VHH binders against (R)-2-hydroxyglutarate dehydrogenase (hgdH). Designs and how they scored, part 6

Target 1, 331 residues: (R)-2-hydroxyglutarate dehydrogenase (hgdH), of Acidaminococcus fermentans (d2rju7)
Amino acid sequence: MKVLCYGVRDVELPIFEACNKEFGYDIKCVPDYLNTKETAEMAAGFDAVILRGNCFANKQNLDIYKKLGVKYILTRTAGTDHIDKEYAKELGFPMAFVPRYSPNAIAELAVTQAMMLLRHTAYTTSRTAKKNFKVDAFMFSKEVRNCTVGVVGLGRIGRVAAQIFHGMGATVIGEDVFEIKGIEDYCTQVSLDEVLEKSDIITIHAPYIKENGAVVTRDFLKKMKDGAILVNCARGQLVDTEAVIEAVESGKLGGYGCDVLDGEASVFGKDLEGQKLENPLFEKLVDLYPRVLITPHLGSYTDEAVKNMVEVSYQNLKDLAETGDCPNKIK
Short names: E, the ipSAE of ESMFold2; O, the ipSAE of OpenDDE; V2, 0.75 times the mean of E and O plus 0.25 times the DockQ between their complexes.

## First folded at step 1 (VHH)

Design p2 (framework vhh_8pnl_2)
Fold by ESMFold2-Fast, scan of step 1:
Structure p2 (fold): chain B 331 residues (1-331), chain A 117 residues (1-117)
Amino acid sequence: as target 1 above (331 residues)
Amino acid sequence: QGQLVESGGGLVQPGGSLRLSCADAGSIFSSYAMAWYRQAPGKERELVARISSGGSTNYADFVKGRFTISRDNAKSTLYLQMNSLKPEDTAMYYCAAEGDWYFSDYWGQGTRVTVSA
C-alpha cells in the first residue's frame, strides 16, 4: 500500500522510516501541507494520506482525493477540525486519528517551563548572551525540593508531571474531580483551595469544558501564594489571559509559562518578528518576558510523541484496510 | 469525588439477553470516552466495547453483532445490551471512563455475568 505523509519535517523522517519496518508500507514523506489543489494532487497514485493539523481537508481537496482514488484519510493528530468530516463521510472515506501519544512530552515541557521560571534561566541567559556575567538579587532562587508543587488535573499527563516533580524532591499535591487511586506514592490528592493556598508552583493539566469556562480566573489567582509560578501546557481556553497579565504585572504571580494561547492560530506557526501583534493581550504577554515564557505549542514535538503518532497512524491504516474498522475511527 | 456504578448483571441461560448499566455520579461523563471491559477467572481484563463522547462505537470481534454499546449523556449513563449470550461471556464486566489527552482513567467496581444452564 502506497501512503503519502504530509507536513513531515526533516527531523521526523527517520521516525517515519523506523516505524514503517513492522508495516512495510510504500511511504512518501513531503514537507508540504495539504492546502492547495497542487498539494492535493500530490496524492495521485497513493492509497492513503496521513495529515497533520496544518493540513486542510476541505470539500475541494476531498473531491480531488475522490477523483484520484485515495481510499483512506488518516490524521496523526488528536484534533480533527482540519478535516471536513461530514463531507468526507458523504464521499465514503474511512478516517482515523490519534487520540493519545506520550504524556511525558507535555509533562516534561511543563516541568521545563516551571524550572526556567523558578531558576530565572531565561533572564540570566538573556544577560550572558550580551556578555553580562554579573549576579543580581533577582537570580536568587528557591530549590524545587523546598517547593510545594500543585497539579490541577490528574489524568495521564498530570500524573507524569507529578511523578517528575516528586522525583526532583518536591512536595506534590494535586486535584481532580474524581478520586484518583494508585498515586499516593508521589502525590497527595487535596481540594482545589488547598492546592491554591499551599503551592509555590501550579501546573494545569485539566480538560477544557466549555460549560465551565476558564479554570484560571481572577479568583483562582487571588487564592494563590504571592509570587507563585503558574504553568499551562494544556489548553489556552483554561486561562483568563487578561487576569494572568494583571497578576504578573502586580507581582501576584512570580511567573507564567505557557505552550498554548486562547486564539493561538492567529500567531503560532508564523514569523512575526518586528511586527505588532493584532491581539493586544498577546503583545503584553510577549512584553512581560522573562517573567512570562511562551513556547509555540511544542509539547508534542518530541521523539516519543512523534513515534507514537506515526506508529498509531500506521496501525490505524492496517486496521481499516484489513477489517474496515479501527478503535480510532472517525465516524 | 466521581463514582462509576455498574448494574444489570446476573445469571442467564445460553442464548439469553442482559442489559448492563453504568451510572456516573461524577460531573464530566459527557466529556469521556466510555468502555466496557470484562475479566473471566484466570484471564486478563479485555476490551468488549467502546463509545466516544460523540457516540462513535468500537467492538471486540468476539461480540460484534451480539452486543450494542450506547450512552445517555443527559442521564450520565452507559449501557451494554448483550444478546445471544454464550457460556464464554461469563465474566466480571467493568465500566470505564477512559482518559484521553487530559482525563483520568476511572473504573467501576464491576458487575458479574454468569451464562450457564
Scores: ipSAE 0.000, ipTM 0.350, lowest interface PAE 11.9, mean pLDDT 88

Design p3 (framework vhh_8pnl_2)
Fold by ESMFold2-Fast, scan of step 1:
Structure p3 (fold): chain B 331 residues (1-331), chain A 118 residues (1-118)
Amino acid sequence: as target 1 above (331 residues)
Amino acid sequence: QGQLVESGGGLVQPGGSLRLSCADAGFTFSDYAMAWYRQAPGKERELVARIYSGGSTNYADFVKGRFTISRDNAKSTLYLQMNSLKPEDTAMYYCTADLYEWGSTDYWGQGTRVTVSA
């Protein structure tokens, strides 16, 4: 079976090759995303395609795949909004996705951003990069073992974040709408108000529910400790961006780390150095460095997460080809 | 998204009972945590009950002792037994394959309407 893999970065090539040893596919990896007619036509002669989040399987590109005889459409992502699923079904394409991968990937990035903000390492290393080795009052830090860390959302990723912070010696409390069992040795489940009032660091790992809107509102921020740190490596829509900017500017929030932005597709993946950003809220967030730290949605850009995404995609293809179904079939 | 089909809603008097069903149309049902959500007119969606793949259950405080969530993996069907219904339970009830425990993608059904008339 011939498989075209889109959006493969050079550093990921060994993972695609190693994972394929068990499957024996004829794999071609390209750095291109599926986004134009030309990139869709690259699938000529292939039985299956493996997409990623920046690919765009619209009606036009799906028509090209149908004409070329592509049989399977896979995406190595948990999100599927980049595929016109209704139209793909109409054309008869079996599709599958990767609903889960290493929870440590995102949890570790959240911990990293929290620790950088707690220890002011972005600030201090930006100074030493200019040969300024002086120590100032802003560098004075609380050790994480003297901090209370609040975890909002105790799903798989939130629990791993809780375990890591607990392993570092922090007092860990968390909130979830349901009682979560099996966490008592590393996390105490409490009310949201208690998380907000007691935490020196809060990390968000809750799902975004459109009907509920943002979790981090002005009221949420007002209830937090003065100078507390907030981290969001989950979804940009969970945070009222303007409210967070106001809280950082006022000093209510001591730091904000994020790997996601609401409307991130307008800036992430682009080199905009020296340019003013079209979205004034994003311009303000960048301007607040080093009190605000932004990473460009790379929480899953790790060896284990990429391995999981590739292995599950290859398994999905095997299941679809052998049985016409798989556990991760898009329905 | 996956295709989940809710049924069993209807009009019932206060104190009555209804049993909602959510049928999986091609999901790998046994691998997912399943949940019931509800949305009353003009209100946000709220989580009612969740059942994990291992059979553990969680309930919102407003339904504890009145509602029971269960699953039949052989039939790929999720149930919500609703007893002692109140006018406040009037809502559209939604089934979801809730991967909150292990994943980041949720699938939603179209909903089934429950009306509790005084």
Scores: ipSAE 0.000, ipTM 0.229, lowest interface PAE 16.5, mean pLDDT 87

Design p4 (framework vhh_8pnl_2)
Fold by ESMFold2-Fast, scan of step 1:
Order: sequence, then structure tokens, then C-alpha cells
Structure p4 (fold): chain B 331 residues (1-331), chain A 118 residues (1-118)
Amino acid sequence: as target 1 above (331 residues)
Amino acid sequence: QGQLVESGGGLVQPGGSLRLSCADAGFTFSSYDMAWYRQAPGKERELVARITSGGSTNYADFVKGRFTISRDNAKSTLYLQMNSLKPEDTAMYYCAARDYEFWDSDYWGQGTRVTVSA
């Protein structure tokens, strides 16, 4: 079976090849995303395609796949909005996706953001890069084992974040709308107000519910300890960006780390060096470095997460080709 | 968006029972954590019950002992058995498929109304 994999970075190639040892597909990996007629036509002679979230399988591109004899459309993502699913079904394409991958990937990035802010390593290394080796009062840090860490949202990722911080010696408390069983060894579940009042570091792992709006509001920030650290590697919409900027500027927040932004598609994936950002809130967040740390939505850009996404995609293809079905089939 | 369809809502007297169903017409059911949420008019949406892909369950304190969440992966259907219903349970009930992965697109049904009244 010939498989075309879109959006593969050079560093990911060994993972695609290693995962294929069990499956034996004839794979071709390209850095291109599916987005234009030319990139769709790259699938000529292939039986299956594996897409990323930055691909778009619109009606035009699906028509090209149909004409070329592509049989299977896979995406190595949990999200499927980049595929016109109804039209793909009309054309008779079996489709499958990857609903889950390593929760450690995002949890570890949240921990990394928190530790960088706690130990002021972005500040310190930005200075030593300019040959300034002086030590100042701002570099004085609390050890994480003397911190209380609050986890808002105790799903798969939040529980892993709690386990990592607990393993480092921190006192870990968390909040979820439900009582979560089996976490008592590493996390004490408490009210949101108690998380806000007691935490030196808060990391957000809650789902975004549109009707509820942002979780991190001005009121949330007012209830936090002075100088506390906030981390959001979940979704940009969970945070009132203007409120967070105000809190960092006033010193209410000692630091803010994020891997996500509300409206991130306007900036993420783009080289805007030397340019003024059109969204003035994003410009302000960038200007607040090193008290604000931004990573460009790369929480799943890890060996284990990429391995999971690739392995599950290959297994999905095998299941579809052998049985016409798979557990991860897009219906 | 047309993938999750709730049913089984209606008018019931206090102390009565209802069974809500959430049918998957075009969604990969067995791989997701599933949940029931509810929202009364003018109130925020709140989580009622959650069931993981592995079958582990969690309940809000206000429904513990009265509601039971279950799933039938072969039928791609989520259920909420609601017993000993109270007027305070009156709300629109929503089915949700959820993950905390950042490429996730939360899938929601359109809701089914439950009214508990004499």
C-alpha cells in the first residue's frame, strides 16, 4: 500500500520510518500541507493520505483525490474540522483520526513553562547571552518543593501535570467539577477558591465551554496570591488575555506562560520577526518577555506524541483496508 | 454538529425517572471520554456525569446515587439513567465528547429538555 504523509518535518522522519516497520507500507513523507491543487495532485499513485491539522480537505481537494484513485483519508489529529466530512462521505472515502496521544507531552510543557518562570531562566539566560553574568535580586527563587501547585481541570493531562509536580516535591491541589477518584496519592481535590488562595503556581487543563466564557477572569486573578505564576497550555479561550496582561503589568502575576492564544491562527506558524503584530494584545504579550513566555502551540511536538499519532494512523489504515472499519473511523 | 443527537427528554413528575440517550450518527464513539452536561436558563453549563473510554465514571455531588451514566460502544450510544428526579434537575441536557488534547474539537449535541414539574 502506498501512503502519502503530509506536513512531515525532517526531525519526524525517523519516527515515521520506525513506526512503519510493523506495517510495511510504502510511505512518502513531504513537508507540504494539503492546501492547494498542486499539493492535492501530489497524491497521484497513492492509495492513502495522512493529513495534519494545517491541511484542508475541502470539496476541490477531495474531488482531486477521487479522480486520482485515493481510497483512504486519514488524519493524525484529534480534530477533524479541516476535512469536509460530509462531502468525503458522499464521495465514498473511509476516514479515520487519532483521538488520543501522550498526555505527558502537554503536561511536561506546562511544567517546563512553570519552572522557567519560577527559576527565572528565560530572564537569566537572555542576560548571559549578552555576556552579563551578574546576579540580581530578581533571580532569587523559591524551590518548587516549597510551592503549592494548583491544577485546574483534572482530566488526563491535568492528572499527569499533578503527578509530575508531586514527583518534584510540590504540594499539589486541584479542582474539577467532579470528584476524581484515585488521585489522593499525588493531589488533594479542593474548591476553586482554595486553589486560587493557596497556589504559588496554577496550571489550566480545563475544557473550554463557550457559554461559561473564560475561566481566568479579572476576578480569578484578584483571588490569586500576589506574585503567583499562571500557565495555560490548554486553550487560548480559557484566559481573558487583557486581564492577564493587566495582572502581569501590575505585578499581581509574577509570570504567565502559555502555548495557546485566543485567535492564535493570526500569528502562530508565521515568521513575523521585525513586524508589528495586528492584534495589540499579542504585541503587549510579546513585549512582556521574560515575565510572559509564549510557545507557538507545540505541546504535542514530542517523540511520544508524534509516535502515538503515527502508529495509530498506520493501525487505522490497516483496520480500514482489512475490514472496512476501525475503532477510530470518522462516521 | 449533527454527529451527537440527544433524546429521551420530556416532562416528568418529581420522584419520576427518565433515560436520556445520545446517539452517534457519524462520530467515533468508543475512543472518547463522554459526558452529560446540563444548563438551566440564565445559568452556566455544568458537568453532570462523565464516563471514560475505559468505563470509569464520575458524578457531580448533586446527582450521586440518583443518576447512572453508561455507554454501549457496539451501538455508539451514551445513556443517562435519571432516578428520583427533583424540580432542581430541570434543564437542557447536553451530550459531549471530550479530550484535553490541544487538537481536540469538543463535540456537542443540540440538547434535550428535561422538565420536572407536577
Scores: ipSAE 0.000, ipTM 0.242, lowest interface PAE 14.3, mean pLDDT 88

Design p5 (framework vhh_8pnl_2)
Fold by ESMFold2-Fast, scan of step 1:
Structure p5 (fold): chain B 331 residues (1-331), chain A 119 residues (1-119)
Amino acid sequence: as target 1 above (331 residues)
Amino acid sequence: QGQLVESGGGLVQPGGSLRLSCADAGSTFSIYAMAWYRQAPGKERELVARITSGGSTNYADFVKGRFTISRDNAKSTLYLQMNSLKPEDTAMYYCAAVDSYWEGTYDYWGQGTRVTVSA
């Protein structure tokens, strides 16, 4: 079976090759995303494609795949909005995705963002990079072992974040829509209000549910402790960006770290150095450095997460090709 | 690594009963919310019944009063007791698990067990 893998970065090539030893596919990895007629036509002669989140399998590109004889459409992502699922079904494409990968990858990035903000390391290192070695009042920090850390969303990722903070000596509390058992050694499950009122650091690992809107609203921020730190490495839509900006500007929020933005596709993956951003909220977030820290959606850009995403994609393809179904089939 | 394995499917006449089981080799079974889904030929997968880690249950309207979901955390096993089976219940039945509900996606799925209700 011939498989075309889109959006493969040089550092990921050995992982695609190593994971393929068990499957024996004829793989071709390209750095291009699926986005134009030209990149869709690259699939000529291939049985399957493996996409990334910055690919878009719109009607035009799906028509090209149908004409070329592509049989399977896979995405090595948890998100599937970049695929026109209804049209793909109409054309008869079996599709599958990767709903889970290393929870440590995103949890570790969230912890890193929180610790950088708690210890003011972005501020401090930005100053020493300009040869200013003075210590000031803003650098004064609480140790994490004297902090209460709140985890909103106690799924796979949230539980790992809770374990890491607990391992560092923090008091960890968390909230979830389900009662979660087996976490009592490292996390106490409480109400959302109790998380907001008690936490020095809050990290968001909750789902985005469109009907519910943003989790982090002006009311959420008002209930937080003065000077608390907020981290969002989950979904950009979970946060009311304007409300967070206002909270950082007022000093209500002591810091905001994020790996995601609502509307991130307009800026992430692009070199916009020296340019003014079209979204004025994104411009304001950048201007608030180092009280706001942004990483460009790389929480899953780790050895274990990439390995999981590739292996699960290869397994999805095997299941679809052999049985016509798989546990991760897109409906 | 927490492979879900369904069993108990088969051919049964209308009005009959079947008990489906879903076994998990993983030691974290008790923290998962669990569900049974089904997929009939030519249709999308649909939720049949759900049970939270705390034991709260929810059923689709088309099975209320006929099906019962339960779990045995000591045995790491999920059950679906199906009574008064109808031809419309014919489907592949899938066991699913999620650590915490998000985006409507279950993290862990079994390979399914076939139920055929026919005279």
Scores: ipSAE 0.000, ipTM 0.156, lowest interface PAE 15.9, mean pLDDT 87

Design p6 (framework vhh_8pnl_2)
Fold by ESMFold2-Fast, scan of step 1:
Structure p6 (fold): chain B 331 residues (1-331), chain A 119 residues (1-119)
Amino acid sequence: as target 1 above (331 residues)
Amino acid sequence: QGQLVESGGGLVQPGGSLRLSCADAGFTFDDYAMAWYRQAPGKERELVARISSGGSTNYADFVKGRFTISRDNAKSTLYLQMNSLKPEDTAMYYCAATEDYYPGWDSYWGQGTRVTVSA
């Protein structure tokens, strides 16, 4: 079986090759994302494609895949919004995704961004990089052990984030639509309103539900403590970007860290240095550095997470090809 | 993964009751959060009720006190007990299974079962 893997970085190539030893696929790894007709046409002669979150399997690209004889569409991501799932089903494509990979990868990045904002290390290191070793009032910081940390979404990733913050000495509270048991030694589950009102740091690990829209709205932000820190390493669609910009500009938010953006495929993966961004909201977010910290969707760019995503994707393909089904089939 | 198959839909009078079932095969039922969604003609699919792997429940405001979600892990079956049915409850009802992501389109879905509450 011939498999085209999109969005593969050079440092990931050994993992793709090592994981393939047990599957024996004829793999081709490319750094390109699926986004244009040209990148869709790269799938000529391939039986399956493995996508990333910055790929767009829209109607046009799916039509190209159908014409080329592509049979399986896999994504090595937990999110699937980059695929027009309804149209892909209509065309008869079996699809599968990776619902679970190292929860520590995303959780650690969220903690890192929160700590950078809490301790103003982006601000401070940007100054020392210019040989300015003076200390100012903005650098005065609260220790995380004197902070209440709120975790919105207590799934696998949120629970790991809660454990790390608790291990650092923080008071950790969290919210989820389900009552989560077995977390009581490191996290107290409370209402969303209590999370918003009590937390010095809030990290989002909630699922994006399309019918519900953004979780972080103007009302959400109004209920937060003045000067609190917000971190989103989950999904860009969970945040009303304009509302967050307003909150940072007004000082309502003391800082915003994110590894994701709504519409991120228009900028992530690209070198746009010296250019004005077409999306004015992204331009504003960049201009708010160091009160806003952006990483370009690399929360899962770790040894363990990449290994998990590749292995599960190869297994998904094997299951679909042999049985017509798999545990991780997209429906 | 196994296929989700809904059953128990039908025609019922206002004030009546129905019990929907969702049978699953081929995956670890205990590890999944389960949900019931519904979609009326010309409307978006909306959440009705959710139940965690541990049995904790959450309900939409429009069904609170009338509907009860439950699961039987030994039988790999999800249930929705619907009481005091209203014409507004008329919809296709869908079963969904999720793990750490339990959002709409990212979930595993059944094909649906039709519920009609006669006026």
Scores: ipSAE 0.000, ipTM 0.218, lowest interface PAE 17.0, mean pLDDT 87

Design p7 (framework vhh_8pnl_2; at its last look DockQ between E and O 0.06; V2 from the best seeds 0.00; counts 0 for: pae O 10.8 > 2, placed apart)
Fold by OpenDDE, look of step 2:
Structure p7 (fold): chain B 331 residues (1-331), chain A 121 residues (1-121)
Amino acid sequence: as target 1 above (331 residues)
Amino acid sequence: QGQLVESGGGLVQPGGSLRLSCADAGFTFSSYAMAWYRQAPGKERELVARITRGGSTNYADFVKGRFTISRDNAKSTLYLQMNSLKPEDTAMYYCAAELYDSTGWYEFDYWGQGTRVTVSA
């Protein structure tokens, strides 16, 4: 089976190839995204396509795939909004997705941002990179073992984050809408108010529910400890960005780490060095460095996460081809 | 478009019982964690119960053992047995299929139209 994989970065290519040893596909990996007629036409002669985020399997591209004789459409993402699923079904394409990646990838990034803010490593390393080796009062730090870490959302990623902080010696408390069992050894489940009141570091690992809006509001921030650190590696929509900016500016927040932004597509993936950002809130966030740390959505940009998504995708394809179904089939 | 279809809602007296059902209509049911949400008028949508792909269950605090979430993968159906219903349980109840997004967060990919539960004397 010939498989075309879109949006494959050079660093990811070895993983695609390594994973394929178990499947034996004839794979072609391209850096291009499915976002034009031309990129759709790349699928000529291929039996299957593996898509990623920012690929668009719209009607036009699906028609091209149909014409070219593509048989299977897979996405190595949990989200499927980039696929016109209804039309794809109409055209008879079996489809599959990847429901889960490495929770450690995101959790570890969140912890990293928290620790960077706690120990002021962004600040210090940026200075020493300029050959300034002076030690100042800003560099004075707490040890995480003397901190209370609050985890909001105790799903898979939240639990991993909790475990990591616990392993580092922190007192970990967490909040979830559900009673989570079996976490007592590393996390004490408490109310959100208690999390806000007691935490020196808060990391958000909750789902975004459109109807509920942002979790991190001005009220949320007001309830936090002065100088506390907030980390959001979940969804940009979970935070009131303006409120966070104000909190950092006022000193209410000692630091803010984020891997996501509400409206991040306008900046992430782009080299805008030396330019003013179109979004003034983003400009403000950037200006608040080193109290604000932004990573450009790197949560799943790890070897393990990529391996997982690739393996699952390959397996999906195998299952679809052999049985007409798979556990991750999009109906 | 593959849509979850809820059923089983209705009017019941306090202390009564209802069994809600959610039928799969467009996706591989077994690949999803499933959940029940509810939304009362003027209130935010809130989680009621969740059941993982593996069958593990979690309940909101207000459930207090009154509700049981279950799934039948063979029938592609999710259930919510609600006992000892209270007036405060009055809400639109929604079925949702849960995915794990690229960042590892739960994301509900599919929603039903909802079924209304009214608990009143």
Scores: ipSAE 0.006, ipTM 0.238, lowest interface PAE 10.8, mean pLDDT 90
Fold by ESMFold2-Fast, scan of step 1:
Formats: structure tokens, C-alpha cells, sequence
Structure p7 (fold): chain B 331 residues (1-331), chain A 121 residues (1-121)
């Protein structure tokens, strides 16, 4: 079976090839996303396509796939909004998605940002890169084993973050709208107010629910310890960006790390070096380096997460081709 | 006291029926995809059925035609209607609330305590 994989970066090619050894597909990986008629027509001669979240399987592109004889549409993402699911069903396309991949990828990035802020390593390495080897008062750090770490959201990713911090010797407390059992060995579930009042480091792993709005508000920040660290590698919409900027500027927050921004599509994926950002809040966040650390939404850009996404997609294709169904079938 | 609470499990003869329910505290139930998983002794937890926010359903091959998943967003309750039960269906059944980032970068899983289903003569 011939499979076209969209949105594949050169560094990911070995993973696509290695995962295919078990399946034996004739795969072609391209850096292009499905977005135009030209990119849709690249699927000529292929039985299946594997999409990313930046692909658009709209009515026009689905019509092209139908005409070309494409039989299966897979996405190596948990989100499916980039596919016109109703129209794809009308055209008779079996579809499948990847509901799970390594929670460690995002959890490890959150831990990394927290540790960089706790140990001031962005600050210290920025100075030594300019040949300044002096030690100052700002470099004095609390060890994580003397910290209380608060985890807001105890889903798969939050629980892994809690386990990692606990393994490093921290006291870990967490909050979730659900009572989470089986975590008592590494995390104590408490109220949100207790997380805010006791934590030296808070990491956000809560889902964004539109009806609830931002989790990190001015009131949230006011209840935090003076000089505490906040990390958000979940969703940009979980944080009131203006409120966080004010908290960093005032010293209420000792540091802020993020892998996500509300409105990130305007800047992420672009080289804007030497240019002023259109969103003045993003400009302020950049200017607050090294008390603010930004990574450009790469939490799942890891060997294990990419491997999981690819392997599950290949398995989904096998199940659909052999039985006409799979556990991860979209409908 | 936010918690997923399963009910409706029990002992049933082969060929019998059971209906499982999963209720939450009424917090944004409609925002989650919901699923039923099961775990038999000595085996890994496996997906039985999933229902999306929009009501689309998926079933494992071993339950197709026998089980029906449904949801009532007004009552914040998930159901699994189990018909033509077999001894192989004996397991702990778990309710899960799953939320996906629209960009596909992560998933949040929340689990209930489970309810035991035993199918034997």
C-alpha cells in the first residue's frame, strides 16, 4: 500500500522509516502540508494519506482525493477539526486519528522550563556567552527538593509532571476538578487555593474549556507566593497574558515559562528576528527574557511522541484496510 | 467533590443484559469526549466504546452489535447498554472523560473508580 505523509520534517524521516519496518508500506514523506489544490494532487497514485493539524482536508481537497482514488484519510493528531468529517463520510472515506502519544514529552518540557527559571540558567548562560563569568546575588537558587511544586490539572501529562518533580525530591501537590486516585505516592490532591498559597513552582496542565475562560487570572496570580515560578505548556488561552506580564514586571512572579501563546499562529513558525511583533503583549514577553522563557510550541517535538503518532497511524491504516474499522475511527 | 462515578455493574448469566451509567458533578460534561474501557484480570485496560462531544460513536470489534454507548449532556451522564453478554466480557469497566487539544498536541484523561461486571452461570 502506498502512503503519502504530509508535514514531515527531515529530522523525523528516520522515525517514519523505522516505524514502517513492521508494516511494510510504500511511504513517501513530504514537508508540504495539505492546503492547496497542488498539495492535494501530490496524493496521485497513493492509497492513503497521513495528515497533520496544519493540513486542511476541506471539501475541495477531499473531492481531489476522491477523484485520485485515495481510499484512507489518517491524521497523526488527537485533534480532527482540520478535516471536514461530515463531507469525508459522505464521500465514503474511512478516517482515523491518534488519541494518545507520550505524555512525557510535554511534561519534560514543563519541568525543563521550571528548572531553568529556578536555577536561573537562561540568565547565567546568556552572561557566560558574553564571557562574563561573575556570580551575582540573582544567581542564588533554591534547590527543587526544598520546593513545593503545584500541578494544576492531573490528567495524563500533569500526572507525569508530578512524578518527575517528585522523583527530583520536590514536595508535589496538585488540583483537578475530578478526584484522582492512585497518585498518593507522588502527589497530594488539594484545593486550588492551597496550590496557589503553598507552591514555589506551578505548572499548568488543565484543559482549556471556553465556558470557564482563563485559569490564570489576576486573582490567581495575587494568591501565589511572592517570587513563585509559573509554567504553561498546555494552551495559551489558559493564561491572561497581560496579567502575567504585570506580575513579572512587579516581581510578584519570579519567572514565567511557556510553550504556548494565545494567538500564537501570528508568530510561531516564523523568523521575525529584528522585527517588532504586531501583538504588543508578545513583544513585552520577549523583552522580559530571561525572567520569561518562550519555546515555540514544540512540547511534542520529541523522538517518542513522534514515534507514537506515526506507529498508531500505521496501525490505524492496517486495521481499516484489513477490517474496514479501527478503535480510533473518526465519526 | 468532582468525580466520575460508575454504577450498574453486577453478576449476570450469559446472554443477559446490563446497563452501566457514569455520572459526574455537572462540570462541563458536554465539553468532553466520553469512553468506556475494561480491564480483565492479568490484562491491560482496553477501549470498549467512545462517544464524541457531537455524539459520534466508535466500538471495539468484540462488542459491535451487542453494546451501545450514549450520553445525556443535560444529566451529565454516560451510558453503556450491554446486550448478549458473554463470559469473555467479565471485567472491571471504567468510565473516562477525554479532552483533546484542537491542534492535536495532547490529551487529558480522567477516570472513574470502575464497576465490576461478572458474566457466569
Amino acid sequence: as target 1 above (331 residues)
Amino acid sequence: QGQLVESGGGLVQPGGSLRLSCADAGFTFSSYAMAWYRQAPGKERELVARITRGGSTNYADFVKGRFTISRDNAKSTLYLQMNSLKPEDTAMYYCAAELYDSTGWYEFDYWGQGTRVTVSA
Scores: ipSAE 0.131, ipTM 0.605, lowest interface PAE 5.6, mean pLDDT 89
Fold by ESMFold2, look of step 2:
Structure p7 (fold): chain B 331 residues (1-331), chain A 121 residues (1-121)
Amino acid sequence: as target 1 above (331 residues)
Amino acid sequence: QGQLVESGGGLVQPGGSLRLSCADAGFTFSSYAMAWYRQAPGKERELVARITRGGSTNYADFVKGRFTISRDNAKSTLYLQMNSLKPEDTAMYYCAAELYDSTGWYEFDYWGQGTRVTVSA
């Protein structure tokens, strides 16, 4: 079976090849995304495609795939909104996705950002990179074992973050809309108000639900401890960006870390060095470094996350080809 | 603070029926896909049935039309009607709330404590 894999970065190639040892597909990996008719035509001679979230399986591209004889559409993503699912079903394409992959990747990045803010390592290393080895008062830090860490959202990722902070010696509390069983060894589940009142560090691992709007509002921030640290590696829409900027500027937040921004597509993945950003809120966030840390949606850009996404996609294709069904079928 | 609570399990004879319920308090029930899983002694937990937010259903092959999953979003309650029960249906049955973020980066699984179904004698 001949498989075209879109949006593959050079560093991911060995993982695609290694995972393929147990499947034996004839794979071709390209850096291109499915976004034009030209990139859809790349699937000529292929039986299956594996997509990314920046691939657009719209009506035009699905028509091209049908004409070319593509049989299976896989996406190595949990989201499927980039696929016109109803039209793909109309054309008879079996489809599958990857609903779950390494929660550790995202949790670890959130912990990393929190610790960089707590211990002032971005500030300090940026100075030593310029040969300034003076120690100043801004570098003075609280040890995490003397902190309370609040986790908002105790799903798979939030529980891993709680476990890591607990292992570092922090007091860990968390909030979720459900009572979460089996976390008592590393996390005390409390109300959101208690998380806000007690936490020196808050990390956000909640889903974004449009009907509920942002979780981190001006009122949320007002209730936080003065000088606390906030980290959002979940979704940009969970945070009122202007409110966070105000809180950092006033000192209400001692630091803010994020791997996501509301509207991030305008900047993430681009080299904009030396340019003024068109979004003035993003410009302000960048200017608040090192009190604000931004990583460009790197949470799942790890060896284990990529391995999980690729292995599951290959298995989904095998299941579809052999039985016409799979556990991760898009229905 | 919500908790999934299963009820309706019990002991039944082969060929009998049970109706399982799973309740949660909260306005967010309608935002979740809901599922029933089961675990027999010495076996891995396995999917029985899933129902999407919009009411579309999927069943494991072993169900073979004997079970019906349904949901009442107004009452925040999930149901499993189990008919023609067989001894191999004996298991602990778990309710799950599953959120698959439509934008692709997060999913959440929340589980109940389970209700036992025993088909014997």
Scores: ipSAE 0.005, ipTM 0.479, lowest interface PAE 9.5, mean pLDDT 88
ESMFold2 (binder alone), look of step 2: mean pLDDT 78; pTM 0.783

